# VH-VL binders against q9gzu0: the designs that were tried, part 40

Target 1, 229 residues: q9gzu0
Amino acid sequence: MGDPNSRKKQALNRLRAQLRKKKESLADQFDFKMYIAFVFKEKKKKSALFEVSEVIPVMTNNYEENILKGVRDSSYSLESSLELLQKDVVQLHAPRYQSMRRDVIGCTQEMDFILWPRNDIEKIVCLLFSRWKESDEPFRPVQAKFEFHHGDYEKQFLHVLSRKDKTGIVVNNPNQSVFLFIDRQHLQTPKNKATIFKLCSICLYLPQEQLTHWAVGTIEDHLRPYMPE

## First folded at step 19 (VH-VL; framework fv_lutikizumab)

Design t48
Fold by ESMFold2-Fast, scan of step 19:
Structure t48 (fold): chain C 229 residues (1-229), chain A 124 residues (1-124), chain B 107 residues (1-107)
Amino acid sequence: as target 1 above (229 residues)
Amino acid sequence: EVQLVESGGGVVQPGRSLRLSCSASGFTFSDYHMSWVRQAPGKGLEWVAYISRSGYYIYYPKSVKGRFTISRDNSKNTLFLQMDSLRPEDTGVYFCARTYWDETGTRGYYFDYWGQGTPVTVSS
Amino acid sequence: DIQMTQSPSSLSASVGDRVTITCRASQSISSYLNWYQQTPGKAPKLLIYAASSLQSGVPSRFSGSGSGTDYTFTISSLQPEDIATYYCQQSFSYPWTFGQGTKLQIT
């Protein structure tokens, strides 16, 4: 009962809400904003990693081996990757990375694991230290397109920033660095074919008070809806 | 104004050493990768050394690997090429070149500015 | 090593002519190809990078195209100051390699 025009408007609004939910699907079903805040809050209290702006987590060979084991055993998850990354954190001093431009998309060349293992890697793993810029919105996958260079180890670890689109969050803070670990299967595609990835970030040189929303996670749990066909 | 000025070239006998220098001005030297490229008389261009902006990553072709050493001093805006065990086929003009690489790596490396070159002659 | 072969090795053309130089790689280099101009007695100058991108300050009569193994460099209307040797260079894989050069002369 009621106004036919109001009912039609309500039906259209329900349809728009359903279409929006479909577009936001997997990431929107998980309240990632609250999870990031929770995970970072606990880590900030217990770990010196978040008490100094120059200390960032880095994937080591030990973490890589354990993650590959978890992937092959189907036990790999966001929680598992966080535990692995917490066990073996490498302190990176700010001066080693201050020479990189932070307002551009770039490659991090001064890392302990700069050589990509030539062993087959089945899954993608990243470090996710993402400042929450859209506090009123659920966390959404951020997409970036790029071409990958083969035969140059400096290009195997890219800094990629994405601009806000209809489905994403902008990770363009000049105090952030973004690292991607790419499944070797993606490196076997033609180089002129664009690959879509969710961005992962490492925060550099931000005051501690601003780091409440940082978390560590896996790219696999976030990329599923965004992998190119 | 970007300027690269090479020096240290000369005439030497086979088996001897030479050290080339390249003085950079007009840009932030520590933000750029650098390379050496040579050219034999009447011949084409040959890349001979690369060094990253930090100085940590260094590459050579097999023709000079183990004999040539590229280095840099970012505090003095200077690039070096130490050439040991010189051979007649190392004769040529040696250019230092600023090596640009965009932060995505999608455009590859390219030499956007070059020095005037310094001649090296290896003869008996 | 990736071998770069230019064609022709030399050519002669008149002012105002359209000039085309080709560069072939021994394997796919995914458009990581640069073009340089070298006037006799001078250092090389970058004209084109990433196969088709014009370097800042370079006249628009110069252009590049191509993909995979085959690349083309074009001067749409030759000028007297374009007398030079032109080199292609791949940056896809170490060692970086140059073509043998194409010597351009005006008749």
Scores: ipSAE 0.000, ipTM 0.419, lowest interface PAE 18.4, mean pLDDT 60

Design t49
Fold by ESMFold2-Fast, scan of step 19:
Structure t49 (fold): chain C 229 residues (1-229), chain A 124 residues (1-124), chain B 107 residues (1-107)
Amino acid sequence: as target 1 above (229 residues)
Amino acid sequence: EVQLVESGGGVVQPGRSLRLSCSASGFTFSDYRMSWVRQAPGKGLEWVAYISRSGYYIYYPKSVKGRFTISRDNSKNTLFLQMDSLRPEDTGVYFCARTYWDETGTRGYYFDYWGQGTPVTVSS
Amino acid sequence: DIQMTQSPSSLSASVGDRVTITCRASQSISSYLNWYQQTPGKAPKLLIYAASSLQSGVPSRFSGSGSGTDYTFTISSLQPEDIATYYCQQSYSYPWTFGQGTKLQIT
């Protein structure tokens, strides 16, 4: 179609096709299967659309060091509730990327938060790596969505990616920064609709040649702190 | 010091079986992928089998698929190759090789340490 | 399968010479290429990985370069202990394949 949003969606579809082609040629070279999740806004729904269908090998060994540096440099302290966390994120519209340390709601394990700027929310690529020594099983989409409201905000969605013993959670705040939390413990299925945020090691490296020109700048800037070298 | 020692080779008739072993020491065996590579008399190297750290991912070339089975026992630091339905063309020296893959994923796989090899002769 | 072709299959050189061996893949392997040295009667030894990375403990006279389908291995100043057969190997896709080998002898 002719509108700018349709052209952007078509460009994103071209990126998906390139990543699927990459997955087919390289997936069997790696011990683990990795999923790429796309989160973007739909014109019709006015909310983020989540897809987990592309698998490519992506890894970097400098991710943990970058997240720890962010935690040390942070002057922000977090309250215990999810709503307070989201309000505080909105107040921190700069810098572009931040990591923070706090107790996770409903969990005693120490966790870090990674925050992405709002302007990337439509085009984020979440790369998940299964790093379990005892299990080479990849993350799988659970098809679970948890909806909640923040007063005047549009519907908020939590998309869940899981395997038998682990859960990855992508929090999409259509009016706020994006959060990416991956479980380092056992499976955390929120049966009571409570959200548990956990961070584990995430391996991020997107080869430049698989991206379209308009996506390259946005996604590369988003992932630059976690890229190797 | 990294050491890999193969055993179990010998002379066997076509259609019979052999089980090769590779004993690893000097490193944390469970942290490394492993492979078997063979070499026929006077010929070059041929990759035979790959196994991931946990043993969940296993790969073979078509020449041995269905006949050979790679396995590992991380509690005993030992790698195995069960060879069934042996053929004269399976004759060669069989090497155990530690298979490295770095965290960047851009350097691929490579065999950083090798055992001395164990000879296998399939003849009638 | 990806075919790996080495050139030459055999060569003779004198101590102190610069020796170059080439390896060509039947399709692009994105620098997922390794070089190994094998002395007769011994196990192979890794010299170069990822086309150009020198393995720890390997003398600096050994080097590798190349991209796409064409790769080279160089010994800048041949020493007597370098007499061996050299193999390239691609790790781009299964099955992993080796070149036929290049036998290096001293004149």
Scores: ipSAE 0.000, ipTM 0.423, lowest interface PAE 16.9, mean pLDDT 60

Design t5
Fold by ESMFold2-Fast, scan of step 19:
Structure t5 (fold): chain C 229 residues (1-229), chain A 124 residues (1-124), chain B 107 residues (1-107)
Amino acid sequence: as target 1 above (229 residues)
Amino acid sequence: EVQLVESGGGVVQPGRSLRLSCSASGFTFSDYHMSWVRQAPGKGLEWVAYISRSGYYIYYPKSVKGRFTISRDNSKNTLFLQMDSLRPEDTGVYFCARTYWDETGTHGYYFDYWGQGTPVTVSS
Amino acid sequence: DIQMTQSPSSLSASVGDRVTITCRASQSISSYLNWYQQTPGKAPKLLIYAASSLQSGVPSRFSGSGSGTDYTFTISSLQPEDIATYYCQQSYSYPWTFGQGTKLQIT
């Protein structure tokens, strides 16, 4: 026989089972939409708009093993996954990123990300990790994939994609969306691609209010050489 | 060798349902978007469904929206089209098509490989 | 929806002739136009994508050109195996739409 607390636990267990079944649609659970817009300086050329298509939480006590499995399954060629992981963690300790952590009420957090560079942008696989500082909870890794947004995006996003507004990182608060504007010509080199995708992956976990402040202060500084105008 | 093989077509009465399957081989199925395109007897081509490689983005034209459901199982390299509330005008050959997109986004979408099609006839 | 008007609906030509088929969109599609060939009883085959890019393995006698709303498909020297119906298709905006097709016959 259950009491109110036992019945509440049963309800929570049912909810968790339903969430596990629907984890492939977790991108819909973000309180904002993230887009990466690859644009040309020339007016005759078309922009390419990408939206996060899939976010899968990874719940494991061995994140390293799971990361390596994901890389194998994605047919990525790694020089050294452990060295890449160490390099990525170090780059997340930028001063402006640390200031953001002080603004989180009751918590501090660290963001870690791993990006395996590829020559094709549609086949990006980003592994993003975050954890609460001062907590026994481990990293919460997230596997994210980007897909081309093929709606009539020039008409739907005309107000965002206008040449006057198409610089840097744009947060569209009325529509709960974030746009990262990158000059597509910079995607010609593997080094530039790696840098761009690495910085974009960190956006996947931040709350919208903190994302606006941090994006202007941190991501924009690092992406500025790749932005239009 | 890229191969797409459709199955599940047949003859059904109006208002009934059919489920089409497309078995893919010779490429990494989970890396490609997929579509269904149909052709009525003696008529032209009509796109009827799109699904992204992840299954997250799904699009239909108004003519089949609410009646048809596209889905995929990447672990089995299989694409599906569930067709409910079938009408005589749904009669035609249904093709499974691999939907290519270049990674730069400059060339748009195109159907680079097609199956041989499976016939669907909706009649009394 | 974007309407694709394809012309002519049919044409007859002799082996060695230059054949031109035209496709017009009801609004600008920014060169997101594809051309397909369908021989009777077979699945369509991609010939040209993005208005002017030749698909690998397709003979160089096939070409495409155009921009904005007006696009052209050309066979520079018609061969007997080119007897088919040809379709244009826009991939710019949903729903994706095809032209009505051009049936090519060789005398």
Scores: ipSAE 0.000, ipTM 0.447, lowest interface PAE 15.6, mean pLDDT 65

Design t50
Fold by ESMFold2-Fast, scan of step 19:
Structure t50 (fold): chain C 229 residues (1-229), chain A 124 residues (1-124), chain B 107 residues (1-107)
Amino acid sequence: as target 1 above (229 residues)
Amino acid sequence: EVQLVESGGGVVQPGRSLRLSCSASGFTFSDYQMSWVRQAPGKGLEWVAYISRSGYYIYYPKSVKGRFTISRDNSKNTLFLQMDSLRPEDTGVYFCARTYWDETGTRGYYFDYWGQGTPVTVSS
Amino acid sequence: DIQMTQSPSSLSASVGDRVTITCRASQSISSYLNWYQQTPGKAPKLLIYAASSLQSGVPSRFSGSGSGTDYTFTISSLQPEDIATYYCQQSYSYPWTFGQGTKLQIT
């Protein structure tokens, strides 16, 4: 059978579809922004490969809190994730950030990526969590929300996710989850498929070619209902 | 070697239920989407169910929607198809198929490995 | 639903012949087209995916081509073990649909 979290995520997806269907009425009554969150989890401890474990629609204003309350109730992982995703809060402290950046500087020296125009980056948010365990340990976020910015923020975010050693790229925390928030409007154009791959590459510190082997099909399958054909 | 072994088929009367299982080995089951495809006697292939890697996304054609339920247990490398309210038209060989996205960046899903199938006969 | 129509429904050919099977979609499927081989009494086997990509381990005599609504599958030099029914399948849109099949026999 399906697990309780999977069923609640299906209910949340149905709610999103219903809200989209009634968008004219909702736009008139309530101002809200809808994101699609991708949850990445490490596939193997020392492989640097990640899997898309979850795709969650998320809203970001006061109206959404009441709508989502019933869906997330009684789900440990979903409740914790949705509460964090509804917050526009950064938990990162400068001392912790500088320490982490210093420790993993080597991981960014070979990173070759193009910084995006400001307006494109502002429409997409990448989140980082330090530890997420479904069973016995509570969910522990390191950062509640992290907007992609030009310069230091992108590099510092990447450095928190991984390090390099004699075996290759090693994930700093195997239980860490990464969330990508993608503005729904950007999914309506062909350009945004390339944008999604670039974001995944940046957040996971992986070449786009490696994403093709495990993520492309899953990401496109989940986004297909929102993209024109 | 990749292997998919179906079980649970049989002969049942209309309106009854059957639960099919597919045991996977030789690959990391949780890395692949899975599907069920059936074939009526002397007829062609018909896709009947799809399930994503995590089990979050599930799709059916209208012919079985509401009657069939696909599910998976990644800890046991097993795929299931619960078939309720069976009709004579559901008679056929049921194949489980590993559903894959290619490594070359080409889009679209395909069934790269199939089980040998389990026969289901719905008759009175 | 996208309808897939194969032509011919059956054919007979001699060993060494070039055989071509056609598959037509009721709407554009952007090369999301796969070809499968099914020998009598056995499960289908993937031969070609994404219209023209040869599956690993499949003999090079098999090939696929096409775009839009029109696709072709070719066996450049027919061998006795190629006696089978061949199916095309679109993966562009749910529900995924198969052609009716082309039964290939050797005279």
Scores: ipSAE 0.000, ipTM 0.418, lowest interface PAE 18.9, mean pLDDT 62

Design t51
Fold by ESMFold2-Fast, scan of step 19:
Structure t51 (fold): chain C 229 residues (1-229), chain A 124 residues (1-124), chain B 107 residues (1-107)
Amino acid sequence: as target 1 above (229 residues)
Amino acid sequence: EVQLVESGGGVVQPGRSLRLSCSASGFTFSDYYMSWVRQAPGKGLEWVAYISRSGYYIYYPKSVKGRFTISRDNSKNTLFLQMDSLRPEDTGVYFCARTYWDETGTRGYYFDYWGQGTPVTVSS
Amino acid sequence: DIQMTQSPSSLSASVGDRVTITCRASQSISSYLNWYQQTPGKAPKLLIYAASSLQSGVPSRFSGSGSGTDYTFTISSLQPEDIATYYCQQSYSYPWTFGQGTKLQIT
C-alpha cells in the first residue's frame, strides 16, 4: 500500500518539520559520504581516490562570495596541484557547499569542485551517499545534478554556460548511483583557466524499501569499471 | 606482525620544539590512516592528530592546532609529529596509532594497533 | 565538542563477577563508539569498535551495546588479566574524544 511519491512527500515533510523545530540545516539531519576518483589515460599511473571526510554546511546568503573564495584558493594552489601530477597524484580541493532551506517541496544543496586543466585525466567519477543521522541503515545514493563551467576566476564562474552535452546528470531512480563522466574535451581548457564543476542540486530521498542491499557493495565496486588495471 | 615504534621523545624547555617519529612495519602503511594520541602522567587519553592515507586530510583538536604538524612519508613507512611552541601541559606519553576506517564510514574510525609510546616532558 | 562521561570512575570486583561500565555522550554519536583496555605501563588495546563489534583475537567475555547517547561495556566473567583501565572513545565527529577512564581493581 501507498505509492513511492506519497512516501517521498511524507519524508520531505518530516524533514521540513525537523529543520523548523531545531533550526538546523538540511545537512545537520543527514550524514553524507562523498568520493571522487580520477582515472588517468596512462595505465601505469596510479589512480587517485579522494574522500570527503566532512561535508560542511554553509547556510549564508553570500553564496557568490563563498564561490569566489573557493576559486581564489584554487588559483593559489594551481602550481602545487600541477606538481602533484608528476608524483602520479591528483588533488581536488574539498568541496564547499551551500545548504539552502526554503519552505518548499524539495530541498536543494549546492557544492563546488575545482578541477585543474589537465590532459592526462580520462574520467572523473563522483559518488554521493546519504543516510539519516542516528540511523543504523546503510548509506544510499542521493539524487544529484552536476554541472561544469569553464571560466575566468574573477568574473565568469557564476555566469558561464555549461556545455549541454555533459551538463547535469540527473538520476531519476533514488537507488541508482550518481556518476559524473567528464570526457577529454572537457578536460582541455585554455592555459590559466580551471574547469569548475558544480553539484547544483541534491534531492535527498529516504529509502523506499524497508530492506534493500544495494549499499552492501564497497566504493570500489562502483568505481571498478573506471580504475586502471 | 604489525609493529609501530615511536622515537624522538625527551625533556625540553617550554617554547621549544620536538619532532616525534613512528616507524611502521608488518602492513601496507599507505593503506591506513594514522593518528597520534597522548596521555599525561596519571591522566586519560587525548587524541592529538589525524592524517589520511595520502596525507591530504589532516585534523587537530583546538589544544594543538597551529602548534603541532602531523605528516607522513609512505615511501619510508614513517609517521611524524612536529611539535612547536611546547607547553607544560603537552607533557605525556605520545602514542602512534593505526587508524581504521571503512570506505562508507559505517563503522567509524578506530585505533586497532598502537605503538609502545614515547615520553615527552616539557619542564621549566 | 562531544563530551564523553564514563561511570563509574573506579570499580572493584571479584574474579568471576559480571562487570558493567557505562559511557554517555553529550549528543548522539550513531554507534560510532570504541572501547579500549590499558594495563599499567602498556599501550591501549582495542576491544570493541562500532559499539558492539568484537575485535579479532579478543575474548568473547567482552561485549558492548548501546545506541544514541548511552553505551555499555560488559565483562561477563572477570579474569585476573582483565585488571586495567577501560576507555570509551567517540569517532562520530572531530575532535575525537575519550571518556575519563574506568579503573578496574580485583578484591
Scores: ipSAE 0.000, ipTM 0.427, lowest interface PAE 17.0, mean pLDDT 63

Design t52
Fold by ESMFold2-Fast, scan of step 19:
Structure t52 (fold): chain C 229 residues (1-229), chain A 124 residues (1-124), chain B 107 residues (1-107)
Amino acid sequence: as target 1 above (229 residues)
Amino acid sequence: EVQLVESGGGVVQPGRSLRLSCSASGFTFSDYHMSWVRQAPGKGLEWVAYITRSGYYIYYPKSVKGRFTISRDNSKNTLFLQMDSLRPEDTGVYFCARTYWDETGTRGYYFDYWGQGTPVTVSS
Amino acid sequence: DIQMTQSPSSLSASVGDRVTITCRASQSISSYLNWYQQTPGKAPKLLIYAASSLQSGVPSRFSGSGSGTDYTFTISSLQPEDIATYYCQQSYSYPWTFGQGTKLQIT
């Protein structure tokens, strides 16, 4: 007899012990791409996915110019991207990430990111994709599809095409600002697990809410994000 | 064969600007992080800029932060360094360097291939 | 910033000699230490990475060792083509820093 929660706690303690032994090497060596998507309240309005090429300062008078500057290469047309970045209504959502380390590469310094919601946007989605050299193929978004269901429940998901499988996360809360999609084939190495652990930490800087329940269920039942203060 | 060729160096007066370019060939440029490293006459090596393969993360030492801007164009296999508000202490040979990160992630970053360097002189 | 100090700043040795250069970091760098060779008028060349790993194509007479704050670079049998300045570099923390260099002369 034991409960699932105590088993998850045991698995997390083992992961933390591994991180302590190799934390400098595991923490500092990754690169990633960030994509954002806007979901509109009207079903007839098309959705678009944008690649974010850089962190945008939250304390500036050039928010529109900085948003356009921060958006790069995407699977969707530039016209669609420009239509979504209108300045008619601005409500700043500026999550901040603070690392548990001072000035090392990766997640080790304070980063400010600006997200520009409009009143006709129902949900904002952020996708983080990491490439590491052990992986034969990087994972990437090839299709974004959004579904709304009646009642107090909403399913929204994005597909990630890998060479072998498609994986995704279903989110039942329209207030979510982030989704993490992982190719199961890429979970198998200790470095890939360390990178996912780090990506979970980064994902949590976008929303200020703790997103543990959906992250645990979608990546690995016994693998939970480590939240630096 | 991996090749990195720098250009754009020259002689400029203090307070002026200069833009360096580095043309890469012989490897998939978009798969590698890149850096700029300089060397003052008769002195040692100094790292001055780093950019990830995606262009998303960029880092500088305090000596050049706010004055230098590293960027890249993966479609043209080219790395750039925009140098503004130049000072006499910026004088030196500027090397572009491919910044390797090994598959295990346990061996850190290292500069496995270097260009020939391009000289920059800041004098009145 | 992590300060890297090399010793000696210069040395002279004969062909066939064993040559040792030391590099000290102002704090622990967990073996994230690289060694480069620079011949006069040329770009640097990577010899050793991660304190002890030999770069492909580099002669086996070159080796590295060390941990924590103290690292050593060794040439087991000096050859004429080894006349150069040697630099250590830490990749543990930003800003990445180099030692001041050790100038090796053959007599």
Scores: ipSAE 0.000, ipTM 0.419, lowest interface PAE 18.5, mean pLDDT 60

Design t53
Fold by ESMFold2-Fast, scan of step 19:
Structure t53 (fold): chain C 229 residues (1-229), chain A 124 residues (1-124), chain B 107 residues (1-107)
Amino acid sequence: as target 1 above (229 residues)
Amino acid sequence: EVQLVESGGGVVQPGRSLRLSCSASGFTFSDYHMSWVRQAPGKGLEWVAYISRTGYYIYYPKSVKGRFTISRDNSKNTLFLQMDSLRPEDTGVYFCARTYWDETGTRGYYFDYWGQGTPVTVSS
Amino acid sequence: DIQMTQSPSSLSASVGDRVTITCRASQSISSYLNWYQQTPGKAPKLLIYAASSLQSGVPSRFSGSGSGTDYTFTISSLQPEDIATYYCQQSYSYPWTFGQGTKLQIT
């Protein structure tokens, strides 16, 4: 049979090696390290329990320290951040922009090891941009899940999306609810009150007219079961 | 045409280990995600492990997480389940299942082909 | 975890009868629901995926419907070979979970 303690040590070392390989593999996918952190708070809206209270652009690999600085500096708004991001990305990353267009019809990989380690901040989500070279699973637009402390927030989110005026929402309209795309794997509650969403990069690289066309066609198809009659 | 054949089951004492294998034929193994599903005697089905087609994504329910390890060898068309620290509650028939995922993700995951199952009994 | 509850746990019916089995999720699963048939001593077989899509090669007497939390599986005209236990399964979120099963017998 062998020594149970030795077998457990071998299994643990194997898991550590796998995690290191995954981290190294994922590092190769990130050649654009701009993050947008959305700070949500409960909103007393009839059909929703959340609203974006702040948006923090983070352009380094030390995103925890930069996000904390941004939280203290409320000079950024969702509108300003999304407008700046789209202009900056189109201007600075034309080659990457062309590459990212192909990721919309192909598969994508998700980065699940970068979590915000802050227990005092319960309603933060991050949008992460990465270069996708290969994937195991197709990218799919699905309803976002927000892991908040109290209540059935998935049901509340679906209630918001079920309204006809919300089914056509796009991420770049700062006066409407933000629509996020999340892989099913991330419906579980992350540690330390932070959730990472992987948004389709094309949604933030496209001119407004093209984004609207893509969003209407793609999002409507996936949200159709929740649309009111 | 599509075939999945499990092996490696048996009778073991609690705390011991077993390694299950699943040999796939009749399809391009590297194009499909794979899963293990078990069934306790006289009970229903329970999903116990998932592995993506490249091996990059791996998921377990809490009941086996940390004790079971799913892996695959695409060059040999073989799926594995390493079961450590076995408990009486792990007793059952273990099925390997081909896990389908459509390109758009709109139809979700489903198990379209299953093996015959291999029995595992954990008792003292 | 998402709990799947099937009703009834067992039923008896005659050849030619219309049989319905229901499956209820503890939360919305957005039609990511599959139905499987398991004949005694054999591996399960996929019948329906995505709540209402019939798997290739499966007889048209089998159908599925539903949305949100409530789903129904129907056999329009029961045949002797349909004696089996039927399971629903949600694929919406991990961990994937099955209903407890519905044992179908023919009188």
Scores: ipSAE 0.000, ipTM 0.426, lowest interface PAE 17.4, mean pLDDT 60

Design t54
Fold by ESMFold2-Fast, scan of step 19:
Structure t54 (fold): chain C 229 residues (1-229), chain A 124 residues (1-124), chain B 107 residues (1-107)
Amino acid sequence: as target 1 above (229 residues)
Amino acid sequence: EVQLVESGGGVVQPGRSLRLSCSASGFTFSDYHMSWVRQAPGKGLEWVAYISRSGYFIYYPKSVKGRFTISRDNSKNTLFLQMDSLRPEDTGVYFCARTYWDETGTRGYYFDYWGQGTPVTVSS
Amino acid sequence: DIQMTQSPSSLSASVGDRVTITCRASQSISSYLNWYQQTPGKAPKLLIYAASSLQSGVPSRFSGSGSGTDYTFTISSLQPEDIATYYCQQSYSYPWTFGQGTKLQIT
């Protein structure tokens, strides 16, 4: 009951409070910026998965404002955002980052970022990092399998690659590619163990059509060296 | 009005191939995902293929994976299902279905409009 | 795969009766459940999506409810044109699966 503006303001205030709690929870999980790059099939012609030399930062700055702005622009998105928050996931609308390289194709302003449960991603990140650490190779591509319940989004693979100053995880599937990079400088101190564990969320750009299936998955590590090309 | 018209069904021997078509009208075809759903004589419904509006996301159940190929031509408002290595258990009426995904993304997928179906019989 | 089981498999009722059909998923599907009506010899028609949302143009006597693994479809006052087979379908995960169907006959 009430006038339409009062009801809308009330709904937005409730969403703001919930997003603030969620943002505070996420802040506890991230001691440094998460770097993500997206590659889409229709524009993959001139890029290879391993040609990325710059990392697109995903800032948690203005996280609440970005979500609220997106919801404000569409009243029907308000209920969607509230339902996702109740499922302990977060939908984040991010603008295209201008420093994106042309060999990293498919970044859009309507990207939806869905945070994966920390525990599942943390296990695979730590395992892949531990195995890389024991090698003397300057970079080591390894492969892990990522599956949704009952084979949903089958043939998902986590690829780990390292550049001179960075180590990354690549999610390679028919529908998207996501690169998560870990700064090598942070991998070499005892304090950085806890910090690295906080980088155990993967943000996936899922086309709107796939949002209903985001939270269901199984992660499997095959620890097979991936031969690029 | 939304209309979906299937064609290409028929009688075929086991191991052969058949290509189904579905012509769409009354809506902007390129804005909608599409699926194929089949029904064996006297039996229930079985989903057999999905293709996104862009054509980039394609899914199959294990029963047809590797044998069936879904595709679309948005310039001609046409959906296709290429069926290879057909088996007697593939016999049934094949429906094309417009696959709706609501704008909030939280309601899941559903088949809001269906064609009348085209019969496929795999028999010797 | 998520198995969908409908109950009953068949049902006979009189015009004006309240009819209830249930659908059970082998695991939680978070209300990503749809209901379809198939009149003999015709294509299926969407009645309800997302467990409880009535499709545009569908009579208000049809309704759905439920959560988790258990879902219900109700016809508040059965009409002659409702003679059909009704199917539930989950869209929670691939492969999408249908229930076996409930055949409704009117006396």
Scores: ipSAE 0.000, ipTM 0.422, lowest interface PAE 18.9, mean pLDDT 60

